# VH-VL binders against q8ixk2r445to577: the designs that were tried, part 270

Target 1, 133 residues: q8ixk2r445to577
Amino acid sequence: FFGMLQNKGLTDYCFDYNPPDENQIVGHQVILYLCHGMGQNQFFEYTSQKEIRYNTHQPEGCIAVEAGMDTLIMHLCEETAPENQKFILQEDGSLFHEQSKKCVQAARKESSDSFVPLLRDCTNSDHQKWFFK
Key: E = the ipSAE of ESMFold2; O = the ipSAE of OpenDDE; V2 = 0.75 times the mean of E and O plus 0.25 times the DockQ between their complexes.

## First folded at step 11 (VH-VL)

Design q133 (framework fv_recaticimab; at its last look DockQ between E and O 0.05; V2 from the best seeds 0.00; counts 0 for: pae O 11.0 > 2, placed apart)
Fold by OpenDDE, look of step 11:
Structure q133 (fold): chain C 133 residues (1-133), chain A 120 residues (1-120), chain B 112 residues (1-112)
Amino acid sequence: as target 1 above (133 residues)
Amino acid sequence: QVQLVQSGAEVKKPGASVKVSCKASGYTFTGYYMHWVRQAPGQGLEWMGYISPNTGNTKYHQNFQDRVTMTRDTSISTAYMELSRLRSDDTAVYYCARVKYSSNYPFDYWGQGTTVTVSS
Amino acid sequence: DIVMSQSPSSLSASVGDRVTITCQSSQSVLYNYNQKNYLAWYQQKPGKSPKLLIYWASTRESGVPDRFSGSGSGTDFTLTISSLQPEDFATYYCQQYYSYRTFGQGTKLEIK
């Protein structure tokens, strides 16, 4: 699967990543932004290694969850995907993070009109449903 | 009502730096990308780059990559644009401009502009 | 960078005239995914910041009079003022936002 990773509940919002330096793409948070499909910042790939890759640059970035955090941060992809970079995109659209045993949920940033994907306890909410478009 | 209020006019010597501020109000500052555009006297508009107030991520036009730094202070809903190693051809009105809705939209609100004059 | 070229650079007209400004992009700004043209028009008066008039090539921004209209697709675009009003004398810029941002060189609309 590849393309825009769009949320079902938060209509018209997609995974979005825009690093400050295209040659240094890691260390920043993945956010949600209105789906537009332009540029490179909304193109992701779900791989056979259960990675969500930001594959518009070399080296490629992979979404990771750092210890103690509930945000999605871009790390470098590894030859063998580390545990904190493994996600399961389920048939029902849920995006499950294997290490934390939590689901990725579209969430409103506190006191803001912006949105971010956050790890939350898994529910049947459409805000935890994702699909590639 | 959405407003972008910029800092006052600046007069600088060649080689100096200038930092222009843009205070946003009337909307969620972190929810919209902020761009910077300049306009030399009697000339057209030149895009400089943008910042995501939410993440601090930036993208600069290649012509300014080595000299411009865009930052923000979310606590006061203010964006900053710093241009270093100024030269005479940097004399211009500098605008902050909010992107409408998403990153791939035009600029729906503009600051009033900040005149920066570079002269020896 | 996508280069935007406007025509004419300047023109004189009278109140009530129909005015047409053209803009050409060095490459298409039509996005095949959503079939939208990433093209905007701005109005700028002396000593003032630009004002958004049209986006998506043909969508008027809120509050913009209906005498302003945009048309075109791909690489060729047009801004039309059906009946020029006194407050319309200004400089107009086209802008692509398909790939970052670039502006046309501007068209100065002066009173005849």
Scores: ipSAE 0.012, ipTM 0.607, lowest interface PAE 11.0, mean pLDDT 92
Fold by ESMFold2, look of step 11:
Structure q133 (fold): chain C 133 residues (1-133), chain A 120 residues (1-120), chain B 112 residues (1-112)
Amino acid sequence: as target 1 above (133 residues)
Amino acid sequence: QVQLVQSGAEVKKPGASVKVSCKASGYTFTGYYMHWVRQAPGQGLEWMGYISPNTGNTKYHQNFQDRVTMTRDTSISTAYMELSRLRSDDTAVYYCARVKYSSNYPFDYWGQGTTVTVSS
Amino acid sequence: DIVMSQSPSSLSASVGDRVTITCQSSQSVLYNYNQKNYLAWYQQKPGKSPKLLIYWASTRESGVPDRFSGSGSGTDFTLTISSLQPEDFATYYCQQYYSYRTFGQGTKLEIK
């Protein structure tokens, strides 16, 4: 899959990555922003290694969750995907983080009007359903 | 045996376009990113951009963003670089180069180069 | 862009000499999570395509003679040829691949 990774419950919001420095993409949080398809901020690839790649940078960025955290951050992709970079996009649309056993949920960023993807206990919520468009 | 074979030399007038081809063999074309690098006479190497042959996704260096288009045809394992609105300082050898393994590696195979001469 | 600066721009040496050339990047190319330096060295002879010598700053590409070695980390890197051979006279380029690709301006190694 390649395209915009859109949330079902938070209508018209997509994964978005806009690092402060284009030459330093590591370590910043993935956000949710209105889907627009303009520029390169909202294009991701879901790979056979179960990675979510931000491939407008070389080397490619891969979404990861660091141990004990619930935020999705950008790491560099590696030839063999590290466990913290593996997500299973299930048939029902849930996006399961294999290492943590949690699902990606669209959530309001604490103390702001912004939205972010966060790991949460898996539920049937439409805010945990994702699809490529 | 990995091989990248580029199209032949071209002579163009200012304002024209050139489309250079790079035919890959000896590996799975869609599994490796393809980059384009040029070298003006007596000068160093200048990175132009890349294409993912699998997805068609591209990224161009800002110096070429307005004038370059990179494409591919997966049915014949061929990548293309088209440079428009040519100027005399676009005279160079243009190389295609394959990334070793994945996109986070250097270039392990290069085409033989295509000389493009832009005569004012 | 991450700017890559090579030194010297050219040098003359004799067969058997030990040669070092240096490369500096304007930003660190060390990725702390895997401890790899995203830096490569290429050799280019006149009229030919570049040839990969070293990647990850110090890993020799297959088929490259062991007289070629790379060292350094972060922003400062060195290519060393321990005993120069006749076939080693060429131009050498460093390249970062931490953020896109940028080449150094090249170091021309000539026979003395």
Scores: ipSAE 0.031, ipTM 0.684, lowest interface PAE 7.7, mean pLDDT 89
ESMFold2 (binder alone), look of step 11: mean pLDDT 94; pTM 0.953

Design s130 (framework fv_retifanlimab; at its last look DockQ between E and O 0.82; V2 from the best seeds 0.83)
Fold by OpenDDE, look of step 11:
Structure s130 (fold): chain C 133 residues (1-133), chain A 121 residues (1-121), chain B 111 residues (1-111)
Amino acid sequence: as target 1 above (133 residues)
Amino acid sequence: QVQLVQSGAEVKKPGASVKVSCKASGYTFTSYWMNWVRQAPGQGLEWIGVIHPSDSETWLDQKFKDRVTITVDKSTSTAYMELSSLRSEDTAVYYCTREGKYYLSYAMDYWGQGTLVTVSS
Amino acid sequence: EIVLTQSPATLSLSPGERATLSCRASQSVSWYDLSYMNWFQQKPGQPPKLLIHDASNRATGVPSRFSGSGSGTDFTLTISSLEPEDFAVYFCQQSYSTPYTFGGGTKVEIK
């Protein structure tokens, strides 16, 4: 699967990554933004290693969850996907993070009109359902 | 002037299939989710599934996953719902309904006129 | 699935009276301050008509006598003063989670 990773519950919002330096793509947080598909900021790939790759530059970035965090951070992809970079896009649309045993949920930033994907306890909310577009 | 115009009433035998169409107009067809909902005579409303016409992403109620196929024809702005292996309990008025966008949410704001599907021996 | 329970099943009132319809969800349908509960009106031989979306927002063209309130699991549709054309069946519907589900409906009938 590849393309825009869109949330079902949050109207027209997709995974979005826009690093300040295109030559240094790691270390920043993945956010949600209106789906537009421009500039490859919203182009992701779900691989057979269960990675969510930011497929823009080499080396490629893979979404990871750092210890103790609930945010999605871009790391470098590795030959063998580390545990903190493994996600399962389930049949019901839920995006499950294997290591944390949590689901990726569209969340609203505090005191903001911005949105981010966060790890939360898995529920049946459409805000935890995702699809590639 | 959003309009959803559905195909006419159908009479089917048990075991047969029915395909209901819903032609949309008055809005950008590929920008809005299209749902199918049915209502048995004198009963409540039952959601069947939803499709996004842009890429045909589809979500179905598990009850229908093995019998229902929802599709779209972008060239004609038409959504289809095909229900196979019909049973008498499938007798109902079937509605297509568009989900309008309300910034952060959706709501079924426009409905087709409904299509009566009667399944009887 | 989220089960929606509407009450009462039937509400017998006269024109001019206030109607209060309840819809209770088996689990919360709220996301932060947004509640994904909608209300529909249906008359015989017609498709449902959207009245309220997101718990408290009137759909386009809906008279001000219709109002929605609630959050979490408990929601209410209020018709401040019934007009003759308001006697119909009213359904609540949650859009918080697929499969989408509807309440069983409340029939508002003339006394």
Scores: ipSAE 0.916, ipTM 0.956, lowest interface PAE 0.5, mean pLDDT 96
Fold by ESMFold2, look of step 11:
Structure s130 (fold): chain C 133 residues (1-133), chain A 121 residues (1-121), chain B 111 residues (1-111)
Amino acid sequence: as target 1 above (133 residues)
Amino acid sequence: QVQLVQSGAEVKKPGASVKVSCKASGYTFTSYWMNWVRQAPGQGLEWIGVIHPSDSETWLDQKFKDRVTITVDKSTSTAYMELSSLRSEDTAVYYCTREGKYYLSYAMDYWGQGTLVTVSS
Amino acid sequence: EIVLTQSPATLSLSPGERATLSCRASQSVSWYDLSYMNWFQQKPGQPPKLLIHDASNRATGVPSRFSGSGSGTDFTLTISSLEPEDFAVYFCQQSYSTPYTFGGGTKVEIK
């Protein structure tokens, strides 16, 4: 799949990656922003290795969750996907992180209008349901 | 002004199919989810599914998954719901309803007039 | 699937009285400060009409005598002083998790 990764419950919001500099694509958090499809910030590829790739630039970035953390952060992609970069987009729309056994949920940062994807215990909430547009 | 106008009443026999149309006007058709909801005579409301007209992304109640198809025609701003293998229990008024946006809150704010589908031998 | 249980099934009241309608969800329908619980009014032969969205926000043109409250699993619709046009069936509805579901309704009828 390639396109904008949209949340069902937080309607019209998509995965967005906007690093401070185009030459510093690793180490920053993925956010959720209104879907617009302009520029390169909202285009991701879901690969056969179960990666979510930010591959509109070189070097390619892959979304990862570091051990014990709940935030989605950009790492460099590797030839063989590391376990912390593997996500399963399931039939019910859930986005399951294999290593942690948790699901990606749209979350609201406290006291803000900022939204981010975070790992949470898997539920049936539409805020844990995702689809490519 | 938002308006949803549905096709007329249908009488069907068991095993047949029915296709209900819902023509939208007064808003940007491709910007809002469109739901389908039914109501058997004298009974409560039952959600069938929803489609986003921009990309045809569709979510269905699993009880209808094998019998219902929800589609849109963007050129005419019209949504369709087709229910196949009809049974007498499918006798109901079928509604289309738009999912309006209220900041981060979403609600079925405009409804079609309803289409009575009667299934009898 | 989230079950919504409305009570009472029927309220028999006179114009001018206060109506209190309850809706209980089988699980929370709240996400942060939002509750994906809506209220509808339906009169015979008509489609439902949206009254309240996000648990407490009145839809356009809905009189101030209608108010909603609650979060999580427990929600209330209140009509502070019934008018003749308020005798109808009222449904709660959740949009937290597909499949979306409706409560069984509370019929508000004239005593």
Scores: ipSAE 0.741, ipTM 0.911, lowest interface PAE 1.3, mean pLDDT 93
ESMFold2 (binder alone), look of step 11: mean pLDDT 94; pTM 0.954

Design s131 (framework fv_retifanlimab; at its last look DockQ between E and O 0.91; V2 from the best seeds 0.83)
Fold by ESMFold2, look of step 11:
Structure s131 (fold): chain C 133 residues (1-133), chain A 121 residues (1-121), chain B 111 residues (1-111)
Amino acid sequence: as target 1 above (133 residues)
Amino acid sequence: QVQLVQSGAEVKKPGASVKVSCKASGYTFTSYWMNWVRQAPGQGLEWIGVIHPSDSETWLDQKFKDRVTITVDKSTSTAYMELSSLRSEDTAVYYCTREGKYYLSYAMDYWGQGTLVTVSS
Amino acid sequence: EIVLTQSPATLSLSPGERATLSCRASQSVSFYDLSYMNWFQQKPGQPPKLLIHGASNRATGVPSRFSGSGSGTDFTLTISSLEPEDFAVYFCQQSYSTPYTFGGGTKVEIK
């Protein structure tokens, strides 16, 4: 799938990646932002290797979750996807992280109005349901 | 101003199919989810599914998965719901309803007038 | 799927009285401080009309005598002083998890 990765539960919120330095895309957190489709910050590809790629930039980034963490961080894609970069986008819309056995959920960042995707125990909430637009 | 106008009543035999249309006006059709909800005579409301017109992303109640097809025609701002293999218990008023956008949530804020589908032998 | 149970099934009252309608969800429909519970009014021969979204927010044009409250699994619609036009059936509906579901309804009728 390719496009904006949208949350079903929150009104018009999408995965967004806005690294401070466009020449260094590794190591920053993926966020959620209002879906707009302008520029390249909100376009991702779900690959046959179960990667979520930020592929409008070269070299391409792949979303990962480091061991023991719950945040989605950009890493460089590898020829064979590492286990921490494998997500299953299931038929019910859940986005399952294989290594951790957790689901991606929209989550409020601290006490702000900002949202980020985080790993959480899997539930049936639409806040854990995602689709490409 | 926002308006959803549905096709007219239908009478069908068991085993047939029905396709209900819902023409939207007064808003940007491709920006809002469109639901289908039915109501048997004298009964409560049952959600069937929802489609986003921009890309046809569709979510259905599993009860209807094998019998319902929800589609849109962006050029005419029209949503469609087709229900196949009709049974007598499918006799109901079928509504289209738009999901309005609110703070961090959606709600069904505009409804079509309803389409009565009667299934009788 | 999330089952919504409304009570009472029928509420027989006179104009000017206070109506209190209950909706209980089989699981929480709240996400942080947000509750994904909506309320609709339906009169005979008409489509449902949105009254309350997000548990407590009145939809455009809905009179202030209508109020919603609750969180988690327990929700209430209150009509502070019934008007003749308020005699109708009221449904709760959750938008927390697909498939979306409705309660069975509470009929508010003239005593």
Scores: ipSAE 0.744, ipTM 0.914, lowest interface PAE 1.3, mean pLDDT 93
Fold by OpenDDE, look of step 11:
Structure s131 (fold): chain C 133 residues (1-133), chain A 121 residues (1-121), chain B 111 residues (1-111)
Amino acid sequence: as target 1 above (133 residues)
Amino acid sequence: QVQLVQSGAEVKKPGASVKVSCKASGYTFTSYWMNWVRQAPGQGLEWIGVIHPSDSETWLDQKFKDRVTITVDKSTSTAYMELSSLRSEDTAVYYCTREGKYYLSYAMDYWGQGTLVTVSS
Amino acid sequence: EIVLTQSPATLSLSPGERATLSCRASQSVSFYDLSYMNWFQQKPGQPPKLLIHGASNRATGVPSRFSGSGSGTDFTLTISSLEPEDFAVYFCQQSYSTPYTFGGGTKVEIK
């Protein structure tokens, strides 16, 4: 699967990554932004290694969850996907992070009008359902 | 003006299939989710599923996952709901409904006139 | 699925009276300050008509006598002063989680 990773519950919001330096794509948080399909900021790929790749630059970036965190951070992809970069896009649309045993949920960023994907306990909320568009 | 015009009433035998159409107009067909909802005579409303016409992303109630197929024809701005292996309890008025966009949520703001599907021996 | 329970099943009132309809969800249907609860009006032989979306927002063309309130699991549709055309069945519906679900409906009938 590839393309925009859109949330079901949050109207027209997609995964978005816009690193400040195109040559240094790691270390920043993935956010949610209105789906626009322009540029490469919203292009992601779900791989057979269960990675969510930001496939815009070399080396490629993969979404990871750092220890003790609930945010999605861009790391470099590895030959073998590390545990903290493994996600399962399930049949019901839920995006499950294997290591944390939590689901990716659209969430409002604190003290902001912006939104971000966060790890939360898995629920039946459409805000935890995602699809590629 | 947004309009959803559905196909006419159907009478089917048990075990048969029915395909109901919903032609949309007055808005960008590929920009809005299209739901299917049914209502048995004198009963409440039951959601069947939803499809996004742009890419045919579909969500179905598990109750119908094995019997319902929702599709769209973008060229004609028409959504379809096909229900197979019909049973008497499938007798209902079937509605297509558009989900309007309201900030961070959706709402079924326009409905077709409904299509009565009668399943009887 | 999220179960919506409406009460009362039937509400018998006279024109001019205030109608208060309840919808209770088996779990929260709210997302921060938003509630994914909608209300519909249905008259015989007609499709449902959207009245309220997002718990408290009147749909286009809906008279001001209709109002919605609530959050979390408890929601209310209020008709401040019933008009003759308001006697109908009212359904709540949650769009928080698929499968979408409807309440059983409240029939507002003339006393």
Scores: ipSAE 0.868, ipTM 0.943, lowest interface PAE 0.5, mean pLDDT 96
ESMFold2 (binder alone), look of step 11: mean pLDDT 94; pTM 0.957

Design s132 (framework fv_retifanlimab; at its last look DockQ between E and O 0.79; V2 from the best seeds 0.82)
Fold by ESMFold2, look of step 11:
Structure s132 (fold): chain C 133 residues (1-133), chain A 121 residues (1-121), chain B 111 residues (1-111)
Amino acid sequence: as target 1 above (133 residues)
Amino acid sequence: QVQLVQSGAEVKKPGASVKVSCKASGYTFTSYWMNWVRQAPGQGLEWIGDIHPSDSETWLDQKFKDRVTITVDKSTSTAYMELSSLRSEDTAVYYCTREGKYYLSYAMDYWGQGTLVTVSS
Amino acid sequence: EIVLTQSPATLSLSPGERATLSCRASQSVSFYDLSYMNWFQQKPGQPPKLLIHDASNRATGVPSRFSGSGSGTDFTLTISSLEPEDFAVYFCQQSYSTPYTFGGGTKVEIK
């Protein structure tokens, strides 16, 4: 799949990545933002290796979750996908992180109106359901 | 003025299929989820599934998955629901309903007039 | 799927009386401070009409005598003083998790 990765539950929210330095994309957090499709910040590829790639850059970025953490952080893609970069987009729309055994959920960032994707225990909530647009 | 106008009543035999249409007007058709909901006579409401007209992304109740096809025609702002292998228990009024956009949520704010589908031998 | 249980099945009341309708979900339908429970009114031969979205927000044009409350699993629709046009069937509906589901309804009828 290639396109915007949209949340089923929140009104028009998509994965978004806008690194502060366009030449250095590693180490920053993926966010959720209103879906717009303009520019390159909301386009991701879901690969046969179960990666979520930010491939509008070279070298390409892959979404990862570091051990013991719940935040989705951009890493460099590797020839063989590391376990912390593998996500399964299931038939029910859940986005399952294999290594942690948790699901990606839309979550409110701290005490703000901003949203981010975070790992949480898997539930049936539409806030844990995703689709490519 | 948002309007959803559905096709007319149908009488079908068991094993046949039916395709109900829902023509939308008064809003940007491609920007809002469209849902299909049915109601057997004198009974409650049952969600069948939805579709986003911009990309045809579709979500279905699993009990209908193998018998229902939900589609749209963007050029005519029309949604369709086709139910195959009809049984007598499929006799119901079928509604289309769009979901309006609210704070961090959607809600079914406009409904079509309903289409009675009768399945009888 | 999330089962919604409405009670009572029937309320027999007179115009001017207060109606209190209950809806219980088989699991929480809340997300932070929002609850994904909606209420609909339906009269014979008509489609449902949205009354309340997200537990407590009146839809456009709905009179202030209709109010919704609750969170988690327990929700209430209140009609403070029944008008003749309020005698109808009322459904709760959750939009927290597909498949979306409706309660069995509460019929509000003239005593």
Scores: ipSAE 0.825, ipTM 0.928, lowest interface PAE 0.8, mean pLDDT 93
Fold by OpenDDE, look of step 11:
Structure s132 (fold): chain C 133 residues (1-133), chain A 121 residues (1-121), chain B 111 residues (1-111)
Amino acid sequence: as target 1 above (133 residues)
Amino acid sequence: QVQLVQSGAEVKKPGASVKVSCKASGYTFTSYWMNWVRQAPGQGLEWIGDIHPSDSETWLDQKFKDRVTITVDKSTSTAYMELSSLRSEDTAVYYCTREGKYYLSYAMDYWGQGTLVTVSS
Amino acid sequence: EIVLTQSPATLSLSPGERATLSCRASQSVSFYDLSYMNWFQQKPGQPPKLLIHDASNRATGVPSRFSGSGSGTDFTLTISSLEPEDFAVYFCQQSYSTPYTFGGGTKVEIK
């Protein structure tokens, strides 16, 4: 699967990554933004290694969850996907992070009008359901 | 000015298929989820599925996943619901309904007039 | 799926009386500060009409005598003073999770 990764509950919002430096794509947080597909900031790929890959740049980036965090951060992809970069896009649309055993949920950023994907306990909420478009 | 106008009543035999249409007007068709809901005579409401016309992303109740196909024609702002392998228990009024946007939520704020589908031998 | 249970099944009242309808969800339908519960009115031969969205917000054109309240799993639709045109069936519906589900309905009938 590839393209924009859109949320069901928070309709019209997609994964979005826009690093300050296009030559240094790691270390920043993935956010949610209105789906537009422009500039490839919203283009992601779900790979056979269970990665959510941001492959518009070289070296390629893969979404990771750092220890103790609930945010999605861009790391470099590795030949063998590390455990903290493995996600399962399930049949029901839930995006499950294997290591933390939590689901990716569209969430409001605290004290902000912006939105971010965060790891939360898995529910059947549509805010935890995602699809590629 | 939002309107959803559905196709006319259908009478089908068991095993047949039916395709109901829903023409939308008065709003941007590709910006809102379109849902299909049915109601058997004297019974409650049952959600069938929804579709986003912009890309035809579709979500279905598992009960219908093998028999229902929801599609749209963006050029005519029309949504379709096709139900195959019809059974008598599929006899119902079928509604299309738009999900209006309310900040971080949505609700079925406009409904078609309904299409009666009768399945009988 | 989330099961919605409405009570009572039938409510017999006279014009001018207060109607209180209940809807209970099998799990919480609240997210952030919103509750994804909606109420519909349906009259014979007509499609449902949206009355309340997000538990407590009246839809456009809905009279002030209709009000919704509740959060989590318990929700209430109140008609402060029944008008003759209010005698109908009322459904609750959750938009928290697909598949979306409706309650069995409460018929408000004239006594």
Scores: ipSAE 0.831, ipTM 0.934, lowest interface PAE 0.5, mean pLDDT 95
ESMFold2 (binder alone), look of step 11: mean pLDDT 94; pTM 0.955

